# Designs tried in a protein design chat: VH-VL binders against q80uz0r647to840. Part 8

Target 1, 194 residues: q80uz0r647to840
Amino acid sequence: RALVIAQELLSSEKAYVQMLQHLSLDFHGAVLRALENVEQEGREPLAQEELRQGLRELPAICDLHQGILESLEQRLGDCGEGQPQVADIFLAREQEFEHHAAHILQFDRYLGLLAESCLLSPRLATTVREFEQSSQGGGQSMKHRMLRVVQRLFQYQVLLTDYLNNLCPDSAEYDNTQSALTLISKVTDRANES

## First folded at step 24 (VH-VL)

Design p2
Fold by ESMFold2, fold request of step 25:
Order: sequence, then C-alpha cells, then structure tokens
Structure p2 (fold): chain C 194 residues (1-194), chain A 124 residues (1-124), chain B 107 residues (1-107)
Amino acid sequence: as target 1 above (194 residues)
Amino acid sequence: QVQLVQSGAEVKKPGASVKVSCKASGYTFTSYIMNWVRQAPGQGLEWMGWINTETGRPYYADDFKGRVTMTTDTSTSTAYMELRSLRSDDTAVYYCARETWYYDEGFYWYFDLWGQGTLVTVSS
Amino acid sequence: EIVMTQSPATLSVSPGERATLSCKASQDVDDYVVWYQQKPGQAPRLLIYGASTRATGIPARFSGSGSGTEFTLTISSLQSEDFAVYYCQQDDYSPWTFGQGTKLEIK
C-alpha cells in the first residue's frame, strides 16, 4: 500500500515539475526582459531590484523539485520487492526548502511590486496577461499559479501522512517519514506567522 | 472623450470575408489590451480573442482559429478583426472591448470600455 | 474551458423590489468574476469585477458576492433603467468565458 502512495507522489511530482518549468522559464524570462526597459528609464530601481530578487525564488524552487523528481524516479524506477524508501530525498534537501519558505512569506509582496511595475509599464502588464493566456499550466490567473507553488507542500503533508500510516512503525523509513513531515510542516507553518 | 468607434454594419454572402474596424480615442491605444466579442441575435456573448496592441500579437479562441485575423494600426489607434469564410451562423453583432486591470492581492481583468458594435449579416 | 451557467434565464420583478441573479462556474475560479449589464441594441456595461467590487460610477444598489464556483449579483430597490440582460464572465482561466445571460424583466 505504501508503494502505491509512493507512486502517487512520483506521478504528482512529475506534473508539479512541468508546471514549475513553465512558470519559471517562460514567465520569469518575459518579466525580466520587460523590466529592462523600465530600468533604463531610471524609475524606482530599488523596487525593480527587489522584484528581480524575489522572482529568483521560482527557478530555485524548480531546481529543487527537479532534483526530487529525479531521485524519486531512480528509487521507484528500480523495481523492488521491499517497501519504498523516499523520505530521505526530502531530508537531504532541507536547506533548499527555504526557497519555499521565502515564497510563502513574500509572494504577495512580490505580486504587489509586479503590479506597481505594471503601472509604470503597460508592456509588463500585457506580459502578465499573455502568460495567463498560456495553455501551459492551465491558463490560470497569476495569483492562482503562485498559490499552486505553495499548494504542493500541503499535498506533501497529505501524501506523506498516508505513506507513514502504511509503513511498519519499526522501520527506518517510518522514522524518516516522520522527520520529513516535520520538515514540511516547519515550512508551511511560516504561513501562520504573518 | 474616451471611446471606441466601430465601422458600420455589413451584409455579406456565405464564403466572403468581413473586416471590422475599431478606432480608439481619448487614451493611449498601446497601453491597453483589445478584445473582440460577438453576439448572435438573441444569444449571449462569445469571446473571440484579444490582441497586444503594442506588438500586434493576437490570441484567438479555438472556435475562430484559422478563420480570424486580428491586427492593429498604432498610427491611427485602430484595431481590426477580419473573419473569413463566413457562414450564416456568423451573423452577429461584433464588439471591440478595451481590457484593463486592477490589483488587489491578485490581478483582476475586465472590459471597461466597449465599442458600439458592428452588425454583420451573412445571408444568401 | 470553464462553463458559466446563469440562472434563472428570465427573472420577472417589480420596480422597487430586490433581484438576485445567480452564476455558477464549472470549476473553481476564486473571485475572478465580472458582471456586465446590457440593454437591447446597446453594448455591455461593466458593473462589478473581482466578484464584489463595483466599477466606478455604478450605483450602490448593485452588489456582488461569491467565491469558488457560486456567484450572485443582487440589485436592491430596482429602478426602471435596471431592466436588462446581465452576464457574468470568469477571468481566471482562458478562454475568458461568459454566462448565457439572465434577462431581468418588469413583472
């Protein structure tokens, strides 16, 4: 039963990485190009730099999850009779989950900075709408797409809890899964501190 | 006065094409997105697509891909919509609509300015 | 694509009364809903965006509410100029689809 839940983790991770790739590669690049014109006019360079720095969280989150996906594919692609071992994949990347924490704490602020930049640059506003039109990622609003970045952490809590409940309590994987849940919960609890 | 003024009514045969114009005045044309929406007699509104007025890049609804071309002329602040291979069920009023946005914890988009509409009648 | 379903198709109400118009989305669209009013032979007029925010110049008797999949336009104390067709539109998922309309008629 644990293996079925681990396979669900893998398949949902594939979908999530695809969404992140479209968000971090297509949107991020288009916004950076549009910001170049605003900055050449010298308007609010500090706000533009803060926005630019905040947007870097998206590629970093994408890199994190590409690594998670590759590790899941390796662990679950090797057929085995025994129970799966996936919890350490998350534990090995504990520091990299700080990019999610930064996103949770600041994405509303960065969306607001983007909106302020859009007031100065109609081209940037149209870039936002062109990305929202994109059928890649489902054609959703920008806020909805940003929220989907965070939603994955809550999905991990559900999936890893189900996984834990189907492991032998005496196994090392049980202990590691509890630790992974603690790691994920620490990151999601940041939403309650604002 | 801020307004969108569309070209006059057209009567066409099946198989022909029609090109509707939408002239903007009173605002900066390239600062806003332009949409096209149609309405068949006695029916509701159907979104056809939109155009980036600065670059001229259009985005078409699936039902119209291959038959519609949206363009702009920034020197005259005018948007155009051409519908080809007309059928009788293309009889409708065609609207241009300016799209703008507001930010409040997210980007909200809406059509705040509409042209008066252009009736296109397709009959044999 | 998202289907926006309005009900009822026609609503008969007396002037001075309250009208309640419903719009249901086939998927969660958060509060990305816009309401338009259209009189015969005229272009649509923006009423409400973000499900509940009145556009500039729209009288206070118009109010919107809802989130997720269910949305309501309420018109309190109907005036003679309020009898028209009302459309909802979602702007969360492309294509930006409209409901089929609710015709508000004098009882």
Scores: ipSAE 0.650, ipTM 0.864, lowest interface PAE 1.2, mean pLDDT 87
Fold by OpenDDE, look of step 24:
Structure p2 (fold): chain C 194 residues (1-194), chain A 124 residues (1-124), chain B 107 residues (1-107)
Amino acid sequence: as target 1 above (194 residues)
Amino acid sequence: QVQLVQSGAEVKKPGASVKVSCKASGYTFTSYIMNWVRQAPGQGLEWMGWINTETGRPYYADDFKGRVTMTTDTSTSTAYMELRSLRSDDTAVYYCARETWYYDEGFYWYFDLWGQGTLVTVSS
Amino acid sequence: EIVMTQSPATLSVSPGERATLSCKASQDVDDYVVWYQQKPGQAPRLLIYGASTRATGIPARFSGSGSGTEFTLTISSLQSEDFAVYYCQQDDYSPWTFGQGTKLEIK
């Protein structure tokens, strides 16, 4: 049962990373290009910089999860039918999850700044719309795509909890999974504070 | 006056092509996305796709991919929709619709301006 | 794609009465719903966007409500010019999809 849950974790991570790649590479890149045009016009330079800084979290988050995915693939590919070891994948990346914390805290601000910039640049607005309709990432609204980044952490909580409930309590993996859950909870708690 | 004016009614045979025009006036053409929506007689509305009026990049609904081409002429503020390999079930009124947005804790998009429609009849 | 289902197909109401039109989404679309009015021989007209925001120039008797999968368009006191077909549309997932429409007719 633990292995089955770990496989679900891997499967969902693959889909999530695909969405993140589109968000961090295509959307991020397109928005930056559009913002350059706005800056050239001398419009709202401080707001634009703040938006740029906020959006930089997306590539960082993408890198984090790409690493997680690679590690999951390695661990589950090698374990066969044995007990997988996946909890340490999260623990080793504690500092990188701070990008998620930043995303959670600044989510509304980022969208607001993006909207303000779109008012100044119809090109930017169109860029946002083109991204929303793209099949990559599910063709969903920007707000919900950005929220999915936050929601993934909550999914980790659910999956890792289920994983934990199917481990031997006397195992090292059990202890590590508890630690991983604590780590994720610290990040998600910031969502509740916002 | 802000308006979209479409070309006149068309009668075509099966297998033929039709090209409908939509001329915009009273606003900045390249600041809004242009959509195409059709309506078969007595039926509902069906979204066909849209075009970025600034870049000319189109996006087509899956049902029309390979058979539809959307273009724009910025010099005349005109959008075009060409539908090829016409069938009887393509008989419909075709609308161009301007798309815009507002923000309220999210980006919401809607069609706020419509052309008067172009009837395309496909019959043997 | 997301399926938008409107009910009833036809609604008969007397002038001055309240009309309630329903729209159901096959999955959660938050408040990303738009309402349009269409009269015979005319193009659709925007009524409501964001599920509850009335478009400019739309009379106050029109209101939209709902979130998730259930949405409602309400006309508080029907005027003669309100008898038409009404369509809901979801704007959360591509492709953008419309309901099949509700015909509001005079009783």
Scores: ipSAE 0.800, ipTM 0.908, lowest interface PAE 0.7, mean pLDDT 93
Fold by ESMFold2, fold request of step 25:
Structure p2 (fold): chain C 194 residues (1-194), chain A 124 residues (1-124), chain B 107 residues (1-107)
Amino acid sequence: as target 1 above (194 residues)
Amino acid sequence: QVQLVQSGAEVKKPGASVKVSCKASGYTFTSYIMNWVRQAPGQGLEWMGWINTETGRPYYADDFKGRVTMTTDTSTSTAYMELRSLRSDDTAVYYCARETWYYDEGFYWYFDLWGQGTLVTVSS
Amino acid sequence: EIVMTQSPATLSVSPGERATLSCKASQDVDDYVVWYQQKPGQAPRLLIYGASTRATGIPARFSGSGSGTEFTLTISSLQSEDFAVYYCQQDDYSPWTFGQGTKLEIK
């Protein structure tokens, strides 16, 4: 029962990482290349640097979830056992989840800064539209693609709650899963504030 | 002054190809996206695809993928759409349309300038 | 693919009256909807983008509203030049699909 839910966590993490790779490697790289070409006449250098810094959250989130996926594959692959042990995978990465918190609080501002840069660079504006055309990671407007990054945390809450309900209450995995849920909930609480 | 002027009407036989031109004037051609939209007689609008006018990279609607080619010539500010293996249900008016954007908590895209249309008639 | 369904297919209205045209999306497209006007033998003309924002040069009698899946175009006092076919288009999900059109004709 618990193992089935852990396998769902693994399979959905694979899909999420693929979406993040498209967003954080392809789009982010294309935006950075376009920013290098932006004419600087009449534009604040600080605004460009702020956008560049903010965009670094996407690769960091991708790196976090690549690590989670690799650990899940190791724990649940052919060497897996009847009682899964996955909660520590999240606990080991507690500080890295701050990249999600930063994204939740700032993605609207990042989009606004991106739009300001697009006024100076038609090339960058077409890069945005090319990304919106792409179906890798799901075809949606740029605003909605940024929102999809945070959706995973709410999915974790659902999956880990179901997982917890299928563990022995006196097990270490039960205690660790409660701690992982607390970790995830702290990050998602910031979404309710934004 | 700001306008898109398309090539004239064409009559083709089934199996032939047609290449429609769309010349931009009064604005910087490579600063805007170009779309192609067709309209069969008495029917609605059907999106065919778009092209990045700076790089020449096209994006095609699935129904046309494999038999449409969109290109640009930046030196003449002209976009082209070629449709191959014509069949009778390709009889339509073909439009080029310039796409631009506006930002307000999200990117909104729309076609703000249209060519006059090119009638392509496919008959035996 | 998002299907945009317009209703009615034809709307007969007297000059000076109000016309209300509907557009329904098969999925939530927030406010990513565009309206175009097309007169016989002419290219479409942009009216509204972002569901409710009038394009430059469009008279105030044209207004748009809606979000999610239900959208309307309202023409508050019809003039003779307003009798045309109207199309909605969504731009949230690729491909950027059009509705089938509503013909607005003089009664």
Scores: ipSAE 0.687, ipTM 0.890, lowest interface PAE 1.0, mean pLDDT 88
Fold by OpenDDE, fold request of step 25:
Structure p2 (fold): chain C 194 residues (1-194), chain A 124 residues (1-124), chain B 107 residues (1-107)
Amino acid sequence: as target 1 above (194 residues)
Amino acid sequence: QVQLVQSGAEVKKPGASVKVSCKASGYTFTSYIMNWVRQAPGQGLEWMGWINTETGRPYYADDFKGRVTMTTDTSTSTAYMELRSLRSDDTAVYYCARETWYYDEGFYWYFDLWGQGTLVTVSS
Amino acid sequence: EIVMTQSPATLSVSPGERATLSCKASQDVDDYVVWYQQKPGQAPRLLIYGASTRATGIPARFSGSGSGTEFTLTISSLQSEDFAVYYCQQDDYSPWTFGQGTKLEIK
């Protein structure tokens, strides 16, 4: 049962990483290119810099979860039918989860800044629309796509809790899973408070 | 005056093609997305696709992919929609519609300016 | 694609009375709903966007409300020029889709 849940964790992580890649590579890249034109005009340079800094969390989050995915694939591939070890994958990356915290705290701000920049640059506005209509991201609005980045953490809480409930309480994996849940909860608490 | 003016009514045979024009005036053409929406007689509205008026990159609804081509001429501030392999059920009024946005904790897009429509009749 | 369903198909109301038009989405579209008015022989006209924001030049008697899957367009006191077909549209998911329309006619 624990293995089945771990497999679900892996499969959902794969999908999540694909989404993040689309955000970090396509959207992030496109926006930065469009912003170059705005910056060349020298209009509101501080605002654009703040926007660029805010958007940097997307590639960072993508990198984090690419690493998680790779580790999950390796661990589940190596364990066969035995007890997998997946909790330490999260614990080893505790500091990197601060990118999620940053995203939670500032995404309203950088979306607002994005909008302000779009007022200055119709090209940028169209770039945003082109990304929104993209089927790879489900063709959904920007706001909701940004929210989905955070929603994965809540999914972790559900999946890891279910995973925990199917582990031996005397096992190291049990203790590590509890620690991982605590780690995730610290980040999701910020989301709930925002 | 800010407006979209479309070409006149068309009558076509099945299998033929039609190209509708939409000329923009009173605003910066390349600053707004142009959409195409059609309406069969007595029916609702159907979105066909949109085009980036600056780059000319189009985006088509799945139902029209392969049969529709959207283009723009920035020098004349004109958008074009060509529909090929016409069928009787393509009989409709075709509209060009300018798309813009508003931000309120999210990007909200809407069609704020419409052409007068172009009736395309497909009959044998 | 998202299906937008409007009701009723036809609404008969007397001048000066209140009209309430419904629009339902097949799934949650937050507040990404737009309302248009279309009179016979004319192109649609923008009324409401973001479910509740009235477009420039639209009379105060028009109001939009709702979120998620249920949306409403309300005309507080019908004027003679308000009798037309009204369409809702979702703007959350591509492809953008319209309701089938509600015809508002004079009782």
Scores: ipSAE 0.876, ipTM 0.953, lowest interface PAE 0.5, mean pLDDT 94

Design p2
Fold by OpenDDE, fold request of step 25:
Structure p2 (fold): chain C 194 residues (1-194), chain A 124 residues (1-124), chain B 107 residues (1-107)
Amino acid sequence: as target 1 above (194 residues)
Amino acid sequence: QVQLVQSGAEVKKPGASVKVSCKASGYTFTSYIMNWVRQAPGQGLEWMGWINTETGRPYYADDFKGRVTMTTDTSTSTAYMELRSLRSDDTAVYYCARETWYYDEGFYWYFDLWGQGTLVTVSS
Amino acid sequence: EIVMTQSPATLSVSPGERATLSCKASQDVDDYVVWYQQKPGQAPRLLIYGASTRATGIPARFSGSGSGTEFTLTISSLQSEDFAVYYCQQDDYSPWTFGQGTKLEIK
């Protein structure tokens, strides 16, 4: 049963990483290119830099989860029919989860800055709309796509809790899974406070 | 005056193609997205797709992919919609509609300017 | 795609009375709903966007409300020029989809 849950974790991570890749490669890249045109005009340079910094969390989050995915694939590939070891994958990346915290805290701010930049550049506005239109992200609005980035953390809570409930309480994996849940909860608590 | 003016009514046979034009005036054509929406007689509105008026890149609804082509001419501030392999159920008034946005803790998009519509009748 | 369902299909109301039009989404679309008015032989006209924001030039008697899956357009006191067909549209998911419309007619 624990293995089955771990496999579900892996499959959902694949889908999540695909979403993040689209967000990081297509949206982030396109927006930055459009912003260069605005910057060349010398309009609101400080605001543009702040926006760039906020958006930089997207590729960072993508990198984090690509690493998680790679580790999950390796661990589950090696365990065969035995007990998987997956909890330490999260624990080893505790510092990287701060990118999620930053995303949560800065979300409203950089969206507002993006809107201000769109007022200056119809091209940028259209870039936003083109990304919203894209099927890769389900064709959903930008706001909701950004929220989906955070929603994965709550999915971790559910999946890892289910995983925990199917482990031996005296096992090292059990203790590590509890620690992983604590780590995720620290980040999600910040989301709830925002 | 800010307006969209479309080409006149068309009568076509099944299997034929139709190309509708939409000329914009009174605003910067390339600063707004152009959409196409159709309405069958006595029916509701159906979104067909939109085009980036600056780059010319179109985005089509799945139901029309393969049969529709949207283009623009920036020199004349005109958008075009061509529908091929016409069927009787393609009989409708076709509208071009300008799309813009407003921000309030989110990007909200809407059609704020419409052409007068072009009736396309498909009959044997 | 998201299905927008409007009700009733036809609403008969007397001038000066209140009209309430319903729009339901097949899934949560937050407040990404737009309302249009269409008179016979005319193109649609923008009324409300973001579920509750009146477009420029729209009279105060028009109001929009709702979030998630349930939305309402209200006309507080019907004027003669308000008898038309009204459409809701969701703007949260591509493809953009419209309701089938509500015809507001004179009782």
Scores: ipSAE 0.876, ipTM 0.954, lowest interface PAE 0.5, mean pLDDT 94
Fold by ESMFold2, fold request of step 25:
Structure p2 (fold): chain C 194 residues (1-194), chain A 124 residues (1-124), chain B 107 residues (1-107)
Amino acid sequence: as target 1 above (194 residues)
Amino acid sequence: QVQLVQSGAEVKKPGASVKVSCKASGYTFTSYIMNWVRQAPGQGLEWMGWINTETGRPYYADDFKGRVTMTTDTSTSTAYMELRSLRSDDTAVYYCARETWYYDEGFYWYFDLWGQGTLVTVSS
Amino acid sequence: EIVMTQSPATLSVSPGERATLSCKASQDVDDYVVWYQQKPGQAPRLLIYGASTRATGIPARFSGSGSGTEFTLTISSLQSEDFAVYYCQQDDYSPWTFGQGTKLEIK
């Protein structure tokens, strides 16, 4: 029961990391290159710097989840009948989840800044559309991709709650899973406080 | 004024190729994306692909990959679509369409300007 | 890919009446839907984008609504020039697919 849910955590994390890699490596680089060309004209350099700073959160989130994926793969190898142990993977990375909080608070603003830059650069606007076309399994709109970054935290809440309900209440994994849920909730709640 | 003017109708044999032109006027050609859409007689619209008019990089719908080539000539503000190895079911009106965008909490894309269409008839 | 299914295939309506055209997406496309009008022998014309935003120069009698998988184009008081074929298109997931069209004709 719990093992099945832990395996779903792993498989969904693999898919999520793939999406993050595309955002943080491919799109981020393409946008930065396009912004460099706009900056050579000298217009709106302050907005572009703010956008550049905001985009740095995507590589940081990707690094976090690559670490989570690697740890999940290590823990969920062939182990037989035992109760899985995955909650501490999240707890070990509590500070790194601050990058998610920053993204939640700012992604709408950064998309708006991107759009303002696109008004100055048809090249940048086309870069956005090329990215929307080029992703694996067909393209999806930029707003939906940014929302999928956030939606993973809510997926964790659902999966970890279901996982918790299938653990022995006396186990250390039960206590750790409660703590992991509290961690995730604090990240999403801090977004609401701003 | 602002318009897309396409080349004239063509009649082709199966196995031949056709190249349709689409000349833009009244706006900056390289500032907008160009799409190609076809419509078989009595049928609906079918998206074929688009081209980045500045770089010349095309993106093709899966059904046309390997048979279609889209190009541009920025000096004449003209987009081209070539369809090879023609079959009778390629008989259609072929449209070029300019794509643009609007931002309101997300990027919305749409085809705001269309060419008059080019009828390509493929008959054995 | 996303299938856009329009209904009805043909809608027969008298001038001055209200026409309601439906478009259903096979998957959630949020509000990334575009409507086009095509009169006989002409190229398509943009009507609405973002499911509900009228393009510049489109009369107020045209309105769009919907999100997710179900979308509606409404013409509140049908004019003689409105008899045409109407296409929806989704622009959320590539390839950007069109519905098969609804022909709006004089009853």
Scores: ipSAE 0.682, ipTM 0.884, lowest interface PAE 1.1, mean pLDDT 88

